# Designs tried in a protein design chat: VH-VL binders against Nuclear factor of activated T-cells, cytoplasmic 1 (NFATC1). Part 17

Target 1, 183 residues: Nuclear factor of activated T-cells, cytoplasmic 1 (NFATC1), of Bos taurus (Bovine) (p98201r389to571)
Amino acid sequence: PSLPALDWQLPSHSGPYELRIEVQPKSHHRAHYETEGSRGAVKASAGGHPSVQLHGYVESEPLTLQLFIGTADDRLLRPHAFYQVHRITGKTVSTASHEAVVCSTKVLEIPLLPENNMRATIDCAGILKLRNSDIELRKGETDIGRKNTRVRLVFRVHIPQPNGRTLSLQVASNPIECSQRSA
Key: E = the ipSAE of ESMFold2; O = the ipSAE of OpenDDE; V2 = 0.75 times the mean of E and O plus 0.25 times the DockQ between their complexes.

## First folded at step 3 (VH-VL)

Design g50 (from b2 with light chain S92R; framework fv_becotatug)
Fold by ESMFold2-Fast, scan of step 3:
Structure g50 (fold): chain C 183 residues (1-183), chain A 120 residues (1-120), chain B 107 residues (1-107)
Amino acid sequence: as target 1 above (183 residues)
Amino acid sequence: QVQLQESGPGLVKPSETLSLTCTVSGGSISSYYVHWVRQAPGKGLEWLGVIYYSGSTDYNTPFTSRLTISVDTSKNQFSLKLSSVTAADTAVYYCARGYRYDWSGYFDYWGQGTLVTVSS
Amino acid sequence: EIVLTQSPDFQSVTPKEKVTITCRASQSIGSSIHWYQQKPDQSPKLLIKYASQSFSGIPSRFSGSGSGTDFTLTINSLEAEDAATYYCHQSRSLPYTFGQGTKLEIK
């Protein structure tokens, strides 16, 4: 079976399960362009990095947490046309991850492990600003999106059910301003 | 059943690039994360890095600037390149498997290891 | 970086003796500890995963226990073929690290 499209609206809570952002990202993060050096991982306002936990899951099988960059100011939450998640590695990173691409959107896949109480520290995610040449405006879109510099971190988890179906949850962070200048 | 096998030159000169390959047989390559671990003669095990099935990599801090792990899909081989080698890089190099579906942190199957000596 | 400290470094043991090897982590790692056996001129072999789970085909005399920072590998009745170096390994956080090893020698 197919997983829900990235612009499909999903709940953060269903039955015994809840996907929660336990530590929110800072409200400002300088995104980098491909021609610039990496700006490092998104940080939390209390110090450290954002954290996400799945509550209510009592099984022994690990799950995969998906992370992509979503819109902040659109009517519907969807993948951002101008920003992508960027995978960060190196000295400051303790959390395993790898990149996948879903319908032209970069997605980080991060483990949710029972031995870590289904909690992940998101120290592996930066934000990349796409070059104008790499951006295609969809039918009905305008250049307003080029001036929109606010994003959300969007987390998803897909939980296999005993009946063979999959239950999908999503939670989005508070908005993050990505421009080099404050508002 | 599952086998991993390292290959490459046994002797590398100082300042050159050490290049090794790991061939995996049995099972789907797309189900593997492949780790590289080394062991200096008479010393313990040291984790070097991992390549995930997506091609993403993570490297241990001492090696970040010198180490590249990659995959050659046409040959079903994983490679390790370590640049600017010194005598301290003399070691047996192992590739080892982690299984993607369980995000396993353990290494269930190891190659036989290949000794690389760095000497002029 | 999480540091793993094993004890003892070396032990000379008599066949049939019970042997205990400890591994202490510099910070809590839950159950994310794995144990390997390495015989001379051979690759490491997985014995125990996630502190206490025996890997397929491993003799029942090997067992693991512990959580948090203190972990133990036990060989209930030592056999001659158990002469080897034993390593603990943590997968809680990057970079993955190994203990320094414990060498067992049969008298």
Scores: ipSAE 0.669, ipTM 0.868, lowest interface PAE 1.7, mean pLDDT 88

Design g56 (from b2 with light chain Y96W; framework fv_becotatug)
Fold by ESMFold2-Fast, scan of step 3:
Structure g56 (fold): chain C 183 residues (1-183), chain A 120 residues (1-120), chain B 107 residues (1-107)
Amino acid sequence: as target 1 above (183 residues)
Amino acid sequence: QVQLQESGPGLVKPSETLSLTCTVSGGSISSYYVHWVRQAPGKGLEWLGVIYYSGSTDYNTPFTSRLTISVDTSKNQFSLKLSSVTAADTAVYYCARGYRYDWSGYFDYWGQGTLVTVSS
Amino acid sequence: EIVLTQSPDFQSVTPKEKVTITCRASQSIGSSIHWYQQKPDQSPKLLIKYASQSFSGIPSRFSGSGSGTDFTLTINSLEAEDAATYYCHQSSSLPWTFGQGTKLEIK
């Protein structure tokens, strides 16, 4: 079945299912440029890292949690023009993941495993700031992006249904300020 | 019908780069994750790293600076390169399959293993 | 990293005895434990996945149990062909790790 476009508005709950952010990200994270070293993974407001759980799923099949960087200040939640998710690896990362690209938006794919109660710890996600030239090429944007520095982490899951269709859920985090300057 | 087979030099000199190939037959390599696991003579199994179907990789911490895992889909082959080898890298090297579809953590099919001796 | 400790390291066993091998994780891993058999000069072979699920084609005398930190592989009636080293493996978190192995020898 066809998956919804990343601009499409989806519920966080439907029928017995709810996709919920159990631990929110910190309100501030310093994004990096490609020419800079990585700033590490987004941390949680309570310490540690954000966590996401799918409730109501009782099947034995794993699912894939998708993560992309969305807008915070637009009328509609959509992929951010100036920021992309960045996959973090190494000693401090315990959660498996891989990158995919959907319509020029980088999407991090993370397992939701029944043996972990369909909960994922998001210790593998950083935030990358795009160059001005990349923004203009991808989106037809002429903005340099310096005044649009707030993002949300957007999580999606696609649940196969017995009728052969797919049920899609989405939840977005609290806003994250990505500039050097704290609020 | 899925079969994995490792190949490469049986002898590598200290400080050189160990290069191994895992050839897959009987199936599409785009359908699974490939792991590399090694076993020193008389010792246990040690996980080295994985390449996911997307081409993303994860490496075990002791090997992060020396290890590269790659895939060549046109040749149906996975490759492991381990640089700056020492006698401690002497082991049988295995490639093993995890199935991408279900995020499986188990290894259902293994290559036969290839012994690499690091010696002058 | 998650450390897996197997017990015993070595066991000499009579044919048709019931054998139990334990694997203890240094932190909770749910059911993300898998068991392998390795005979001399052969590659490992998957026996049990996710603590208790038998892999296809594996004899019914092999079974697994446990959750959290304590896991057990049971061979309910040992056959001569079961002389091998057995390894547990966790896939709960990176890096994936193996136990040190349990060697079974037939008397």
Scores: ipSAE 0.630, ipTM 0.850, lowest interface PAE 1.8, mean pLDDT 88

Design g59 (from b2 with light chain Y50R; framework fv_becotatug)
Fold by ESMFold2-Fast, scan of step 3:
Structure g59 (fold): chain C 183 residues (1-183), chain A 120 residues (1-120), chain B 107 residues (1-107)
Amino acid sequence: as target 1 above (183 residues)
Amino acid sequence: QVQLQESGPGLVKPSETLSLTCTVSGGSISSYYVHWVRQAPGKGLEWLGVIYYSGSTDYNTPFTSRLTISVDTSKNQFSLKLSSVTAADTAVYYCARGYRYDWSGYFDYWGQGTLVTVSS
Amino acid sequence: EIVLTQSPDFQSVTPKEKVTITCRASQSIGSSIHWYQQKPDQSPKLLIKRASQSFSGIPSRFSGSGSGTDFTLTINSLEAEDAATYYCHQSSSLPYTFGQGTKLEIK
């Protein structure tokens, strides 16, 4: 009765299905702290915003695309301890979304619609830097060095199967540098 | 089987806050989104905003600075507050339901509407 | 924002006639168009969703078609009870928008 944990490793393709990032995010995005104003949505290198598409899905029923901020430099992809996805709204946003929380990780839920060929434009996602006081570190370690400023956008989709089971797919973006300091 | 009903004051003074409630019966509150739509006398329909099952909201510009939509899950009630009203805000206000798992955004059931007149 | 333009604005029609209402979007919206009927002093009622899918309980004389930018609502044999204003609505992108409405009057 539950979906895979966010640190569970999942494939990007299985059977006829493939979840693919069609347009990658820029390699740099300045994250904001919750006490400062939003820095806006993550942009794509060529202009515009990242896009994600599910291939091989031929049903007429919409699905939900999940987005969270994952690690870039850990051995295993997991939710990032220092960064969270931030929902962006307003006149520059065309894509509906809402925010959920899964085990203290913020997750954006975004529609994948058959009428749009199961493709979503990710113009609704920014990146929030958590305060040090909000960060839980195993055994009290305090290393927050340079490797902890890189993130990936992690996308998931859960596809109901005819047998009643759910097939889950995941794809992660190229790394994004979120440092507040110039190079 | 699903019923939506708006309620609130029919007369609001300029500069005050317009406050309406939408009560939904039949069905789980977590299975749908609630939209607010208004219609000025003799005019067409205008979308104001939506609240998703999670409590997240999207608002139409130009209403972003004046509009708040909220939900009270214990009462199956949705609320709309529109601040700093003027005569241009005189309209029939509707709440309408969108189905959560069908993201397509059509409004399958509507409330009966409530007329709000803004005058001194 | 996506602008929806309906045609005609108004039509006076004889019972049993076939009526066609069009809705044109300022940019492609796939099939994310929905049609509503609003009778005087009543709330709107969903007729057709996703361009061509009839909502439950809607008479078979109502049908929808189209994709991309051009959409049509057809009433294939008008009844007296169909005197109403008809609206198209797009949900392809925020903000959601409606057409200006088409008023049908029975002679």
Scores: ipSAE 0.653, ipTM 0.860, lowest interface PAE 1.8, mean pLDDT 88

Design g63 (from b2 with heavy chain S56D, light chain Q53R L94Y; framework fv_becotatug)
Fold by ESMFold2-Fast, scan of step 3:
Structure g63 (fold): chain C 183 residues (1-183), chain A 120 residues (1-120), chain B 107 residues (1-107)
Amino acid sequence: as target 1 above (183 residues)
Amino acid sequence: QVQLQESGPGLVKPSETLSLTCTVSGGSISSYYVHWVRQAPGKGLEWLGVIYYSGDTDYNTPFTSRLTISVDTSKNQFSLKLSSVTAADTAVYYCARGYRYDWSGYFDYWGQGTLVTVSS
Amino acid sequence: EIVLTQSPDFQSVTPKEKVTITCRASQSIGSSIHWYQQKPDQSPKLLIKYASRSFSGIPSRFSGSGSGTDFTLTINSLEAEDAATYYCHQSSSYPYTFGQGTKLEIK
């Protein structure tokens, strides 16, 4: 089965299902550069990490929650040209994840487990700032890039339907400022 | 029409490295988590480990120091290497698929299995 | 590690009988139990996933039930081709583990 392109606009609610960000990320996160060490996982103001839950799903099979870094200030939500999700691992990380790449966009895949009420704590995701040499620059993009330091966490889930089709949902976080200066 | 097929030498000497390949056809390798499971003659099934498309792995504790699972996406092949083998490693070795997009813990497709005998 | 204990180890059964195989987990695993059939010199074949969900193409005489620690595979009316060893498998946590197997023979 073919999944929707990452720039395709999807609802957060359809039929009995709703994909919800239960705990939002903090409005500021210092992204790390490719040449430096990780600055850790995105945190939440509640003294933990963001959490996402799928409501209305009553089946016993796990699903995959996809996470990528999207735009905050563009007219349409799409993958961010300058920032990528980064997988965080270690003894303090409780949530499993793996990386995939879709059309040059890094996507983090995270389980949604029925025994956990289809809820995931996002303690496994950092934000990587790409170097200018790794970005395909288009007309006008260099001017946009100087001020484009805000991102959103974009979550997707793909739910198999009895008719053999896949129902896809998407929700995006509040904007996150990723510049080197804290607000 | 997903198919998995194991291959490798049927006889390995004690203390040497057992090396097997699982070739996948009929689907995109990026949709696979590949597990390795073995079965000693007349015994039950034993899970060895898994590899994700990313190249990340998880291994069963008794094998962590001896086991390496790898993937070659250009050839649609997964490989298993088990070092320092003994007679206790004599078994039929299976590769089996978990489907990536639903985080399947079940194995929907299995290879036919390949018997590896550890003997001088 | 989670230990799965199957019962019975062996059963000799008459065709058309109802057969029940039990799998008990050493700790709660929700519904993350799967059942496989293995015939001699063949690879295992998935029958039931997530305690109660039938896999495609599996005869309706096979069914599964249970949650938490106690799980059951039922063959409602045994056929000759059902002579095999049956294994339960948990996917709740790594390492994945299997039960020791239940061998069914037809009288």
Scores: ipSAE 0.020, ipTM 0.602, lowest interface PAE 7.4, mean pLDDT 84

Design g64 (from b2 with heavy chain S56D T61D, light chain Q53R S92Y; framework fv_becotatug)
Fold by ESMFold2-Fast, scan of step 3:
Structure g64 (fold): chain C 183 residues (1-183), chain A 120 residues (1-120), chain B 107 residues (1-107)
Amino acid sequence: as target 1 above (183 residues)
Amino acid sequence: QVQLQESGPGLVKPSETLSLTCTVSGGSISSYYVHWVRQAPGKGLEWLGVIYYSGDTDYNDPFTSRLTISVDTSKNQFSLKLSSVTAADTAVYYCARGYRYDWSGYFDYWGQGTLVTVSS
Amino acid sequence: EIVLTQSPDFQSVTPKEKVTITCRASQSIGSSIHWYQQKPDQSPKLLIKYASRSFSGIPSRFSGSGSGTDFTLTINSLEAEDAATYYCHQSYSLPYTFGQGTKLEIK
């Protein structure tokens, strides 16, 4: 069985399981264009970085946490047309990750390890702003990027079930303002 | 059974670029996380970096500006390039496999190692 | 980065003796510690993964324990072929790090 489309609505809690953002991101993050230097990883309000934990999982098998950039102000949560997750590496990053692409949306894959109590520190994720020319190449986009600068971090986990099916959970962060204006 | 084997020059001149290849047999490297680890003569093990099956990499900070790990899935090979070498880079270089899909941090299979001496 | 400190650095041991090697992490790492054996002129060989799980084919005299910051590799009854250097390795966070090694020598 295939995984749910990124615009499919999923619960954060089902049966014994709950996917929870334990530490929220700051309400503001300065996104960068691909041609600019990186603005670094999304930070948490009290310093450090956001954290996500899957509760209720008692198996010994690791899972993959998926992260993509979603809409903040749409009626339904969907991948953001103007912003993508960007993988951050280097001295300040302690969390392994790699990128995948799903229907033109970048998805950052991060381990959820039983040995770490199914908790991940999100110190590896930045936010990339797409150029207007890139947005115009995508069918159906009518908004100007300047009108839509708020995002959410959207986390998913897919849990194999004993019956061979997959249970999928999703949780979205509080909104993040990604305006590139200083002051 | 899965086997890894390093190859490259035994001698590299100071300031040059060290280039090594790791060849994997008995399985496809497109499914593995592959690490590079080195060991200076008489010293301990030092982790250099990893390449994920996506082609993304993470490097140990002292090497970030000098190190490139890459993969050629069609040849079941991956490569390490370390630029601006000095005598301190003299070591046995190992490639080592992390297991498929499970984010394993342990290295289940190692190559035999290749000694690289940096000397003029 | 997480620093791993092994104890002892060196031990000369008699066959059939019980040997304990300790690895201390500079911060809590759950159970994300792995143990390797390296004989002279050979590559390292995985013995124990995630603190206590034996890798396939490893003799039962090798066992691991611990969580958080203190980890132990035990060889219940040392055999001559166990003369080697032993390394702990953490995979809790990047960069991955190794202990300095413990060399076991047979008397």
Scores: ipSAE 0.638, ipTM 0.859, lowest interface PAE 1.8, mean pLDDT 88

Design g65 (from b2 with heavy chain S56D Y101S, light chain S32N Q53R S92Y; framework fv_becotatug; at its last look DockQ between E and O 0.39; V2 from the best seeds 0.00; counts 0 for: pae E 6.7 > 2)
Fold by ESMFold2-Fast, scan of step 3:
Structure g65 (fold): chain C 183 residues (1-183), chain A 120 residues (1-120), chain B 107 residues (1-107)
Amino acid sequence: as target 1 above (183 residues)
Amino acid sequence: QVQLQESGPGLVKPSETLSLTCTVSGGSISSYYVHWVRQAPGKGLEWLGVIYYSGDTDYNTPFTSRLTISVDTSKNQFSLKLSSVTAADTAVYYCARGYRSDWSGYFDYWGQGTLVTVSS
Amino acid sequence: EIVLTQSPDFQSVTPKEKVTITCRASQSIGSNIHWYQQKPDQSPKLLIKYASRSFSGIPSRFSGSGSGTDFTLTINSLEAEDAATYYCHQSYSLPYTFGQGTKLEIK
């Protein structure tokens, strides 16, 4: 079965299931450009990192949690034109992950394991600011684009159903300011 | 049945790069992750790293600056390169399978292992 | 990193005896522990996955139990072919780690 497009609106709860952000990201994260080194993973306000849990899932099969960077100030939640998720690795990262690309949007894939109560710690996700050359901007629109510096972490899970269909859930974080100014 | 087989030089000089290949037969390499594990003579098992089907990798901390794991889907092969080797890198090197589709952390099938001796 | 400590390091056992090997994690890892058997000059073989689930083709005398920090591998009636080194392995957190191993010898 085909998965919903990334700009398709999905619920965070359906039937017995609920996808919840248990620990929210900090309201500010300095995104990095491709030409500079990584700024590290998005952190949580209480220290540590964001966490996401799927409630109501009682099966023994693992699922995949998808993470992409979405809009904060648009009328509809969709993939952000100026920011992409960036996979973080190294000694401070405890969570397995890998990147996929869906219609030019980077998506970080993370395990949701029954053995971990369907909970994932998001210590592997940074935010990348795309270069102006990679953004389809028109003459005179640069100032408007520069003000579009807020994002959301958008999480999805696709749950196979006994009838062969797939039930998809989505939850978005509180807005995150990605500009270089301290919040 | 799925089989994994390591190959490469059995002798590497200190300071050189150790290069090994893991060839997979009997199954699709896109259906699982491949881990590398080593074992020094008479010692225990040590996890080195993993490559996911995407080509992304995670490495154990002592090896992050020296280790590269890669995949060649056209040859059905995974490769391990470990640079700047010393006598402490003398070990049997194994490739082992973990499942992509279920994110399993266990290693269900292992290669036979290949002994690499680091000696002048 | 998560440290796994096995006990005993070594045990000499009589055929048909019940053998218990323990693995203790330095922090809670749920059920993300797996057990392997390694005979001399052979590759490790998976016995038990996720603390208690038997891998296909493994004799029923092998069983696993535990959760959190304390895990046990049990061989209910030891056979001569079970002389080997046994390792626990955690997949809860990167980097993956192994216990130091438990060597079983037949008397």
Scores: ipSAE 0.754, ipTM 0.883, lowest interface PAE 1.3, mean pLDDT 88
Fold by OpenDDE, look of step 4:
Structure g65 (fold): chain C 183 residues (1-183), chain A 120 residues (1-120), chain B 107 residues (1-107)
Amino acid sequence: as target 1 above (183 residues)
Amino acid sequence: QVQLQESGPGLVKPSETLSLTCTVSGGSISSYYVHWVRQAPGKGLEWLGVIYYSGDTDYNTPFTSRLTISVDTSKNQFSLKLSSVTAADTAVYYCARGYRSDWSGYFDYWGQGTLVTVSS
Amino acid sequence: EIVLTQSPDFQSVTPKEKVTITCRASQSIGSNIHWYQQKPDQSPKLLIKYASRSFSGIPSRFSGSGSGTDFTLTINSLEAEDAATYYCHQSYSLPYTFGQGTKLEIK
């Protein structure tokens, strides 16, 4: 079965399941351009890195957590046109992940394990700023979108159901300013 | 009923490129991660790299400059190319499957392996 | 990379004995450890996934335990057919790594 599009609105809670951000990201994170070096992974307000947990899942099979960069100021949450999730690699990264592309949106996939109580620490995700010139080549983007420097981390999980269907949940972080640090 | 089978030349000369093919049968390759693992004679297992369903790849650090993993979906085949081989690359090479849907970090199906000897 | 250290490197045991193989990770990896059995001239075979979950078709005498950094593979009542080399494998982070192996011989 086909998974929901990334611009679909999904609940964070359904039946016994709840996808929750346990630790929120900091309100500021400098995004980097492709031509620049990585600025590291998004950090948590309380220190460390953001974390997400799926509650109510009692099955033994692992699941995949999806992470993409979404809008913060739009009425409806959607993938942000000017920002993409960036997979961070290196010795400072502990959590396994891999990058996929879904309809021109980068998606970071992270395992959720029952043995870890279906919790994941997000130490592998940075934020990439796309060049305005590249996005302007696409139809449908507005000037306000181009000037919008606020994003949210958007998490999705797809839970197989006994009837063969898939239950999809989504939760978005607090807004992150990607331009400058607030001193 | 999923099966993996490695194939390729068993002998490669130094400085040449080692080329192997992993043929997958009994399942859809779009649902798999395919890993390459090698084992030198009398030694342990070494992870070389992985190719994801998206076609993206990750390689073990020592091999980033020499290793290329690719997929031919029309043939249900995965390929490994290791350039500039030396005697140290002599090993049994395995392709192994990880299952995508549940983020299978383990390798549930392995090929039989193919011995590649690097010798003049 | 995460280093996995197995103990012992070699063990010779008699049938029906209990065998314990340990695997220690250089850092905490939760339950992202898997165990394989490899017999001579054969490919590795998955025994245990994610520290404690038995793979399909594996005899009940094989079990796994542990979390964090210390993991154990246990063979309860060893059979002659269990002569093999056993490997732990972590999938917590890339690059994936294996233990050095534990060779088990049956007297």
Scores: ipSAE 0.019, ipTM 0.640, lowest interface PAE 6.3, mean pLDDT 90
Fold by ESMFold2, look of step 4:
Structure g65 (fold): chain C 183 residues (1-183), chain A 120 residues (1-120), chain B 107 residues (1-107)
Amino acid sequence: as target 1 above (183 residues)
Amino acid sequence: QVQLQESGPGLVKPSETLSLTCTVSGGSISSYYVHWVRQAPGKGLEWLGVIYYSGDTDYNTPFTSRLTISVDTSKNQFSLKLSSVTAADTAVYYCARGYRSDWSGYFDYWGQGTLVTVSS
Amino acid sequence: EIVLTQSPDFQSVTPKEKVTITCRASQSIGSNIHWYQQKPDQSPKLLIKYASRSFSGIPSRFSGSGSGTDFTLTINSLEAEDAATYYCHQSYSLPYTFGQGTKLEIK
């Protein structure tokens, strides 16, 4: 019994549960390239960082929030071909996290704790622009993805059910423009 | 029934690198978050950092430039290296366990600790 | 970072008495506080996790309470072996921090 693939379309609510982005990211975040230094974590418009909360969960067991970088301009939400989440560490980061890889997509794992009302502050996530040699191009791309520069933060949670099955929820952020300027 | 045991040199010269090993017995290290905590003589506890099962780390702010925590999965061992030490780094060093499935913020098992003295 | 301030720093108490140790956080941390006991020349031992949840095998005389910024550790009927230093520890945000400690001695 495996978890849904990252390109499966999943609801943001099911039964008593709802996964919500309580604080949205800024509409712009300059992603870093591998040859650059980090551009820091994605921020919210009013200062601070995005936040995500699972509503309706009344159990005492912690859960894991997954975060990956998804498409903003495709007809279907799926892992972005040109951008990956990047774990941010250091003095400005207070949220624990670790990276995992699912089918060549980096996924950031972040705790959702009952003691924190199942709410996480996303101060641990940056966006990495992949090198052209590392990119698997999608059909129809003409500039090796140089014009496909909008992303969304995509969050998932997997909730164990009494019947042994897992209920999976997904929510995506407002679009984020990752390019500096077209020049 | 897991056990943690710190080991390493008890004396380190100023400006050199302090190196410690935490050996874990009684389970697979893939289930553990290992934290390092120190205690200067007669002082309180200071959290240094953590390594997750993934190999990712987080360090306390003053140590981000000097501290390296790593894991050797083949030996069930975690390592701490603290560079450029001074007398202020003299302390008992502990490794302590958190659990992946709990996202444990608490430390349920601690090693016995090892005193490291920084002096010429 | 989140500062934890314990009170008192030191207390001399008689066996069988009730002891209360407080821990105040510099900001709200929910219930993300844990309590440890450290006897002389020993490593810390977990007593209470998440403010009020006793760790396995801990005597029932130890209890914890509180939420938000103010937390307490209570020892209802002190035993001689309870002479130790007690620490609170927050896991709400990185970096994790400890209180400065409360030393209990028994006369």
Scores: ipSAE 0.020, ipTM 0.637, lowest interface PAE 6.7, mean pLDDT 85
ESMFold2 (binder alone), look of step 4: mean pLDDT 90; pTM 0.935

